VHH binders against Ni-sirohydrochlorin a,c-diamide reductive cyclase complex, component CfbD (cfbD). Designs and how they scored, part 28

Target 1, 370 residues: Ni-sirohydrochlorin a,c-diamide reductive cyclase complex, component CfbD (cfbD), of Methanosarcina acetivorans (q8tjz8)
Amino acid sequence: MTQKEISIIHPRPSSIVAALYTLRDLNVDVAILHGPPGCSFKHARLLEEDGIHVVTTGLDENGFVFGGHDRLVEVINKSIELFNPKILGVVGTCASMIIGEEMHDAVLEANPDIPVIEVEVHAGYHNNTRGVLFALESALDAGIIDRKEFERQEYLLIKATEVEKRFGAASKEYLAPSRGDLKYKVAKRLIELLKEGKKGLVIMNAKKETGYMFADITLAVSEVAAALGKKENLVNMANIDPELGLPRVRQHAQYIMRDFIAHGVEIHEIIGGMDEYPIAGEKVSELIKEKYSDYDFAVITGVPHAIPMENLQHMELISITNGPRQVLPLKEMGHEHVLVEIDLHPKTLGVSEIVESEFGATLREVAKEA
Short names: E, the ipSAE of ESMFold2; O, the ipSAE of OpenDDE; V2, 0.75 times the mean of E and O plus 0.25 times the DockQ between their complexes.

## First folded at step 11 (VHH; framework vhh_brivekimig_d4)

Design r1 (at its last look DockQ between E and O 0.87; V2 from the best seeds 0.00; counts 0 for: unsure alone 63.7 < 65)
Fold by ESMFold2, look of step 11:
Structure r1 (fold): chain B 370 residues (1-370), chain A 123 residues (1-123)
Amino acid sequence: as target 1 above (370 residues)
Amino acid sequence: EVQLVESGGGVVQPGGSLRLSCAASGFTFSSYGMEWVRQAPGKGPEWVSSISGSGGTTLYADSVKGRFTISRDNSKNTLYLQMNSLRPEDTALYYCAKGSGYSYGYEPRFDYSSQGTLVTVSS
C-alpha cells in the first residue's frame, strides 16, 4: 500500500484549516468553529477577507463539557438571524471538542431551514487530507454536491498527494525555505530570450485563488512580448476551465479569463480546471509532444513540479512557485530558474480580479530599460 | 475621443427577450475586448459577459449563462447582447465597457464605460 514513506518535520497546515478552506470553496456563508475562541484564529481572519463569516461557540473548559450542545444551538440560531446564510458549516476544533452525535444533535435541535455541513476533525492530525475529505463527505451527505463531483474531488486529492510525495513538500524529511533566484536577473534573461526571437510556452498551472497572482505573470510576459514585437512567439496555457470545480473555484476561473479578455491576452490551450493542477501536467505534456516540441523555453507558474519533465527537458525553464520549500525540489528536477512569490494568500483572498505579482512588476520595470 | 452609445433597453415581461446594442467610435474596435456590466438599483456593478477583440472567445457569468449571448460586428463597430428568458432579477442599468488592452502595472480591466440603457423586467 505505502511503498515509500518518510517522516515530515517541517511545518504543514492542519486538517481543521483545510476543512475551512474547503467550506469556502463550497460557498459556505457562515462557518461555526465549535470550541475555544482562539482556535484557528489567524486563518479565520483570512477567510473573513474571502467573504466567509467565521464565528465561534467560544467555550471554556467547563462550558465545553456541560454546555457545548446548548451553546452550539444558540450560535446556529444567532448566525441565521445575523447573516441569513444559504449554507452553514459547523467544524469541530481542538482536543476537547465534542465529537460525533452531540454536534449533530445540536444541529437537529436548531433545525435550520438551510443545508448544514458538519465536519468532525481533530487538531492533532498533521496533514490536511482528512480535513478536506471530511468536509467533502459532509457536503455530499447534505446534498450540496453530487456523487460524481465528490469522486472527482477525491481523485484530485489522491493525485495531489502523489505529486507532493514525489516532487513536492512531502518528498523529503526536511526542506529548508528559500527565496529562490533573483527576480531582476531572471527578468533580464527572459527579456533576452524574447529579443533573440526564441519561442516560449507560458504555462499557468495554478491552485484556485492563487491564480489571481500567477495570472499577472501571464499578463506581464504577454505585454512585454507585444512591446518587443514578439507576441506570436508565445503560446499561453492555463488551467482556467470555468466549468470545472466547486462553485468558488469556477468563479475564480471566470474572473481570471474575463481579465485576460479585457487585457487582450489570449489563452491558446485550456489545460483543466483550477482544482486540476495535480493532473493538468499530463495535458501539457501531450500538447508539447504534439504541437510545441520545437519551443525553446517555458515560463511555468503555480505548481510547476506537477508537470512531467519528459517533453520539457530540452527547454530553458523559468518556474515561479509560492512555496519557499519548493525551490530545492524544482532545482533537482532540472528547473534552472526558480522564483518565489511570497505572501500569496493574504494578497489573493477576497479579490475578484488579477493582482500584481512581484515578478510581473519586476519584469515590467526591467522592460522599460529596453 | 472614445464613445460608447448603447440602445435597446426597455420594459419587458418575464420570459421575454431584448437585444442591446453598443455603438463604438474613437478607437480601433476590433483590437479590444468588450464586456457588458449591469447595476441593479442599490447594488454594485455586476459583470455579465465578455468577448475578445476578434469575437472568437466569449464568457458569461453563471447568472446569465444559457440565456444571454454576447456578439460583435467589427465591420459596424457594434457590440450586442441578446437577452432571452428574462427574469425580474435581470432588471438593471446595462452598460458596455471597453477593455484597457495591454498595459504595465496594476490597471483596471476596462478604461471606458458607457452611460447605460435601462432594462426593466416586470409583470
Scores: ipSAE 0.641, ipTM 0.890, lowest interface PAE 1.6, mean pLDDT 86
Fold by OpenDDE, look of step 11:
Structure r1 (fold): chain B 370 residues (1-370), chain A 123 residues (1-123)
Amino acid sequence: as target 1 above (370 residues)
Amino acid sequence: EVQLVESGGGVVQPGGSLRLSCAASGFTFSSYGMEWVRQAPGKGPEWVSSISGSGGTTLYADSVKGRFTISRDNSKNTLYLQMNSLRPEDTALYYCAKGSGYSYGYEPRFDYSSQGTLVTVSS
């Protein structure tokens, strides 16, 4: 049944932004936005904190009429001079698309001695994953990634889209943002479950750098369980395979795993890479069926809505997401407790270590009184 | 008091091998994850490798993967780093560090209080 494309009226990330983050994941040093100076400004600034230089051609009304070719050439050259990049990204915008800019011509004229990932993209795509795909295609052409990785990424993008359409922010015409349930209340409940000797799954299914904060929740739960003498009641699962994903994605997994080791937290089950959050649930379901069917509750962080409910129905679920618009869908799926880590994404950009979460902090504090 | 003492550093030619040791005291060694970190001249610290308390889990930075091996002898309270196929870019001061372990509060990952051992790879 071709799911009728619903008209979504709440804001969503753009394909332009998706392209920029993909360039980051590929360890691009400089990304050039060929468009107005304000295009993707917020994300551009965030990415700068994550170690990528983002510059703009600054297309204005004059550029819209007379073109931006010369300006793009200039900015390419200037970027090379200023930053000495190993890899350069050039990303189109709505403006460049509308005025019919041939970005490749500018790249040819500039003739940089380094690989250039050219991404012809605009914000008008219904599927925001298009930006990722275009960036990856260009990277493939440039020889930065191989065909196998490209195909893997493409598959994951398709799956991600499916998850979002079915259970995520693309699942309804409008989803009102919510802060979710009170963290203090849920922390108390979790502690009660542990005190009662209940068996729990702690499942981290995080998307890329967001894992740095979600990992703190895994950490906090383990710490509290240990303090209560219930450490053996928990099984930790995480999608932090250090061998999977683009360079930056693998690095995130490595750093998070490193930190788990440092904190004495054992990950009992690796359920995928940090880019495999759309399909990690399949592994989770299999594991539950095979090994953990008698467990009583689950703490799920990251992308909880990607975990199939088939084998979770009998469990009390505590889910933590970074998307306020995910609260309602998760509740509708049967997640009893849904928490939101507000502004998680900005807080995890540019970091290389686990970042304390609000829920983790709350859980630790509540545990002190228990 | 936690004490970590690194040894085994030296000068080696490219392609050569070294084995670093870290003697640990002042804590239950087997209960904590350990890591190696290195700092090259003019650069910031770089994580090299980690090993769990039991030694069951090991992790490597991409830059050293396939060349370095981390291990531990819990009976001797000693951490090891076998470095093979050394490259000039491996030149650095190498430190071992103790994991923070479990705590009720958010704690930093590691305490770096050791002097390190110098590894120089040069022709």
Scores: ipSAE 0.857, ipTM 0.954, lowest interface PAE 0.5, mean pLDDT 92
ESMFold2 (binder alone), look of step 11: mean pLDDT 79; pTM 0.799

Design r2 (at its last look DockQ between E and O 0.85; V2 from the best seeds 0.00; counts 0 for: unsure alone 61.4 < 65)
Fold by ESMFold2, look of step 13:
Structure r2 (fold): chain B 370 residues (1-370), chain A 123 residues (1-123)
Amino acid sequence: as target 1 above (370 residues)
Amino acid sequence: EVQLVESGGGVVQPGGSLRLSCAASGFTFSSYGMEWVRQAPGKGPEWVSSISGSGGTTLYADSVKGRFTISRDNSKNTLYLQMNSLRPEDTALYYCAKGSGYSYGSYPRFDYSSQGTLVTVSS
């Protein structure tokens, strides 16, 4: 029921978009959009940059009535011929629900020799977790993931939803977008803390591919601290366990850790996988309590609102998010400085290396002036 | 001044083994992470494996995990790649690369690479 929940009126992702990105995380090679031309066109383009071939049946209303099934069979066969995929995704739209057509029958007729993830999802669902669950259930049925991984993903989805309702963009009826505090001023403050000999935690709690940009902040802080002779005052934590997550999520962790090795940046504490951002804060909190309670400040990137405040309340917090609506909730939690990486998503799609962040660049430039 | 010289390439049958070496000079070897990269004919560079300066952290691409082992001997300034259970898909030019380290303002993950040694896996 919607009773006792606040009504969210600012923009949020649709269930069909969530399903598409779940297919990406499963390393689907080709995604077929079954419906009108231009359906989800913007997101199809973004997925293509991320290495997924996205094709459409391109049907109008008449096509759905008279030939939607046959057109889908044709596109399935052609997609296999053109791309030789290892995994195929077929995503139905709202239009396919009007005619009641069963996509499964078309998949059976095409009879591909590869796993097919079939998703029928409506853009009108009030939360996007339905699209994720539909895609994961189909992947489980196709044998692409086992039940243990499905249950883990289901648990993480529940925890992610709880975090957003309590501390995130879903915590209020309306949250205005903000660019946060000025990056130049916060960079100066961070350098001042380092020069004063303060001890800091650099915590990356990133969601999947967003880590390619947030990891640059870990690099930049480490580089500046080293230049000041203060690198031993820092402890780096990151949720980049390369053995946890759906295949693409594990790949992101591998590439980010590879890049940390290449830059000589040590990660002192692995706090989880890159899909574990909703719960990795529990390990952060225990680590601080046991080993780092005497630290003076923390730089927290990614999903800072998922980290419990219990053991952070006496530190000066510098938090970097990519959610412009996250600024107010973070300030209310007690995060003293909040920065926003506005263009993170376009910059991290399709990449396989750490990419420069705005704050990382700013910090490096300010450090040259110091 | 930085020099990376690889050796150990050659032709090997599927299922065979080969060991690559990369001799380093002109920098403090133990202070830098190292990696192996390969480039198959007509394709772009593919990261294979990485090892931290101390040797304490190793990482592998999924395509080679369980078959390849990266190691280093900091007393000999030498990086190694032990390649087992080789497949035709492993055919490539293999080169070693020095991590860029704490390079103030540097973004490339490596700043020097070797010329490469050819590994050919064919019946």
Scores: ipSAE 0.686, ipTM 0.900, lowest interface PAE 1.2, mean pLDDT 86
Fold by OpenDDE, look of step 11:
Structure r2 (fold): chain B 370 residues (1-370), chain A 123 residues (1-123)
Amino acid sequence: as target 1 above (370 residues)
Amino acid sequence: EVQLVESGGGVVQPGGSLRLSCAASGFTFSSYGMEWVRQAPGKGPEWVSSISGSGGTTLYADSVKGRFTISRDNSKNTLYLQMNSLRPEDTALYYCAKGSGYSYGSYPRFDYSSQGTLVTVSS
């Protein structure tokens, strides 16, 4: 795969944030950011809604000059006292890196009687998956994950990076955000396709907790198809293997699958785990070639740009993403309809059940008039 | 009227087995996914297992995987939970619940549940 070496000037998620979410995926109870109080503030708050405590050492100008060792020790001890965590995460920042903080020394001094995942990270990495890797390496060292899982995760990270560089937010110097196509129009088109008796693939290729909302689209399409007497025209695919991924990732898959069962949605094809969104497209392509080559359209949710176009090019594609900057790349790939679920990620943090999507809601409403 | 009536609960020693049953009426049983949920004393409800309407798909919480088996007999309108290798932590009130089906934007996972049967695992 051709690595694009470009200078990206639009904002992207930081490795610090990536590390924090990885700690969450590992079911860390408390994550300590060793840095200024505002570092990763928005994501810190979001993660708190997802059940992880995020605290900061609050490094300030004095800390920059005199160091933050004692403060980190203090915050470690305080965190243990307040939250009684089973696993503790300590995450570095740009500040701690620049001033040369040795976080491990502070951890040693604090000497907690619980596993500590230490992540030496900053936001200056070109590859935003580095934070994930560092967290996983530390987790491996701490005995929280085994070598096999580590290697699996590492592989997936590499693949994720490749996808983003080729077709994602890292694919161009600048990608303007877009809200995509009008959901109402696309809903009408989807209903038309169904009414015409067209065969469709509904493919959920979702990243972790985002699946809770993308799953609603799968549900909505099934509901509408059923109402039209065309349910048999659809094949549902989803990357919700409940056996794959870190603890929290597996849990998401389980809950989503549980909800599908509860709502009467059959998943015909499991195409991977919820951490395998970078490679799930390989399975999709194989399935299409083997079983579904005569299908007319596809509704793809989550990470549509990870699905190879080789076996999709003859289909009318309706893609739903949560990334406004993904619209242009998807259009360029040949996706005819591209929709964006705005603020999807924040809406799915802390949930344990399917969350209604805007497109799902729109589709249901339009169907009432059909 | 939808009715779910569970049976089979009781007291069992650690390592023992129980089989729970849930008799369903008032709806097309085979058209709905079903699930078992349990609630231990002082704890919130915990999802245990789910099964699709046809019985073709089953799912288990990690806490019971390999020990519990969910099944259904659609000809009898009955849901089952075979519980093996029971542990003290399995002690709970067990409920069977009916999946909501198509909710059209309303997302209760289930719309009916049984009254519960008590399972006590103690030496």
Scores: ipSAE 0.891, ipTM 0.971, lowest interface PAE 0.4, mean pLDDT 93
ESMFold2, look of step 11: ipSAE 0.684; ipTM 0.897
ESMFold2 (binder alone), look of step 11: mean pLDDT 79; pTM 0.798
ESMFold2 (binder alone), look of step 13: mean pLDDT 77; pTM 0.784
OpenDDE, look of step 13: ipSAE 0.858; ipTM 0.952

Design r3 (at its last look DockQ between E and O 0.67; V2 from the best seeds 0.00; counts 0 for: pae E 6.4 > 2, unsure alone 62.6 < 65)
Fold by ESMFold2, look of step 11:
Structure r3 (fold): chain B 370 residues (1-370), chain A 123 residues (1-123)
Amino acid sequence: as target 1 above (370 residues)
Amino acid sequence: EVQLVESGGGVVQPGGSLRLSCAASGFTFSSYGMEWVRQAPGKGPEWVSSISGSGGSTLYADSVKGRFTISRDNSKNTLYLQMNSLRPEDTALYYCAKGSTYTYEYGSRFDYSSQGTLVTVSS
């Protein structure tokens, strides 16, 4: 069942990159790029900071077409000797199943005593969900994840796609980037709300490692509220269930929760895992309807457009995203204030603790003047 | 001035148990989250477990989950770590650490300056 796809002309990530990040989330120790050197070079280097070794077979075009099998066997064996990996990933960059057949044959010939995830992702695919799906299917076949987790990941991928088509970056043929509202002005407004005794929801609905920076906003709001004697007026919600997700995703939730504990910040409502940002909004909406309908404002970080508006539309909304193209859609949904955290991914990849956000820093600075 | 004093370490056979204690002074103990950190010979420090100021929330590293239990007695200003089913890889110098309630001092959110208490798991 093919469905219609909107032609998107603003920048988007490749399926190969999506496959590499999925292997990272599965805690693959070594990823072999089978093909020309330099494929996805920027992202390969960033993944190495997360503890994954990314190597290539280094083929030129003639070697790739006519002799890549032996080179791949050699690189597999050498990778095992050098790195002693627990899980090995092999990512192909060729469109032909003849080349893909060679890749699997090479893995069988090398016959490593460890699980191998084999992924064939071609640059011609127009959405990056193909790379994620291929990696997850291979992980299931290799016994690295069970069927229950595979089905959960498949479901979440479908829901993430729906959110982006309806309210996100895939909702229009073109969305211009924006820097959002001025952080200083929004920080002043938030402090005014707290001083007036208004009741607020602080909702983190973050995607995986992006939570390391968005969690700082939860810290900053809690800190300022405490200094004003208003901490009791806040309810913190976060999608940081440490038992949900692929291994690396669970680790992020664990570290962020550890840091909330260390800073004395309570999370009153756990709304899902860090891969459940596409669906956690349903739980947020039910909680507000049942327990928090009389609250005056909300600070929403991460993926605010995934939160249904039904029970939020009467609140003053302060939303923080890392997507510059998300500003207009959020404003159209009714988010009064929209802020953008710039360069979030480079700052959060490879970290193991909450990192300072621009808005958090701004809020703390403005609070000193108040 | 903050003071943290660890005790309860020792030598134990694999499968054995130990209970570590951390006596705290110089701050309002119940206002801060606390943690245990360990450092094995030749390795960097490893976070083990955390507990909130009230004691209502606990968290464990995967390597110790189900075997270790963190607790606190706020009336005695004391943090505990009950270690069961000990393994040779648990051999390390164990430290307790104080959390922070303010992020203005981000670089000092944990204080690891103390002697620690040595746990050795060997046949």
Scores: ipSAE 0.116, ipTM 0.632, lowest interface PAE 6.4, mean pLDDT 83
Fold by OpenDDE, look of step 11:
Structure r3 (fold): chain B 370 residues (1-370), chain A 123 residues (1-123)
Amino acid sequence: as target 1 above (370 residues)
Amino acid sequence: EVQLVESGGGVVQPGGSLRLSCAASGFTFSSYGMEWVRQAPGKGPEWVSSISGSGGSTLYADSVKGRFTISRDNSKNTLYLQMNSLRPEDTALYYCAKGSTYTYEYGSRFDYSSQGTLVTVSS
């Protein structure tokens, strides 16, 4: 049944932004936006906090009429001079596309002695995953990634899109943002479950750098369980395979795993890479069926809606997401408790260690009184 | 008091092997993750490898992956680092470190030993 393309009217991340983050994941040093200075401004600034230089050609009304070729050449040269990048990204915009800019010609003229990832993209795509794909295709052409990794990423993108259309922010025409359930209340409930001797799964299914904060929830739950003498009642799962994903993604997994070890938290089950959040649920389901069918509750962080409900239906679910628009879909799926970590993503850019979460902090505080 | 004492360092030729040991005392050894860190002359500290309390999880820096193996014997309160195929760039003072408690604290992830053991890889 060809799922009728729903006309979504709430804002979503653009393909331009997706391309930029992909360039970051590829450890691009400088990304050049060929467009107006304000294009993707907020994300550009965020990415700068994550160690990538983002510059713009600053296309304006004159550039729209007369073209931006010379300006792009200039900015390429300036970027090389200023930052001495190992890899350069050039990303198109709506403006560059509309005026028919040939970015490749500018790259040829500039003739940099370093690999250049050229991404011809605009914000008019229905799926922001297109931006990722275009960036990866260009990276493949430039020899930065191999065919195997490209195909893997492509597969994951398809799966991610499916998840979002079915249960995520692309699942309805409009999803109102929500703050979710009260963290204090849910923390109390979790503590009650632990006190009662219930068995729980703590599942982190996080997307890339967001894992730094979601991992804190795993820590907090373990800490509280230990304090209650119930540590053995928990099984920790996480998609933090350090061998999977683009360079930056692997690094995140490595850092998070290191921190878990540092804090005495055992990850009992590795359920995938930090880019495999769309399919990690398959592994979770298998594990539950094989080993954990008698567990009573699950704390799921990151992308809870990617976890199939088939083997979760009998469990009390506590889900934590960073997307306010995910609350309703998760509730509809049967997640009893849904929490939102507000502004989680910006808080995890540029970090290399686990960042305290609001729910984690709340849980720790509530436990002191218990 | 937490005590960590490294041993096993020495001079070895490129391609050679060494096994480092870290004797731990003053805490419940099996309850804590451990790691190896090294510091080369003129360079900052570099993480080498980590191992969970049970030994069920191990992690390696890319620079040592496939060459080094971290292990532990909880009955002996001892951490090990088997280093194979050693390279000149592996020359460093090697430290073992104890993980922190479950309490979330910024910047205090590991308690490092004070002395370390010197590994020199030279022809």
Scores: ipSAE 0.796, ipTM 0.929, lowest interface PAE 0.5, mean pLDDT 92
ESMFold2 (binder alone), look of step 11: mean pLDDT 78; pTM 0.790

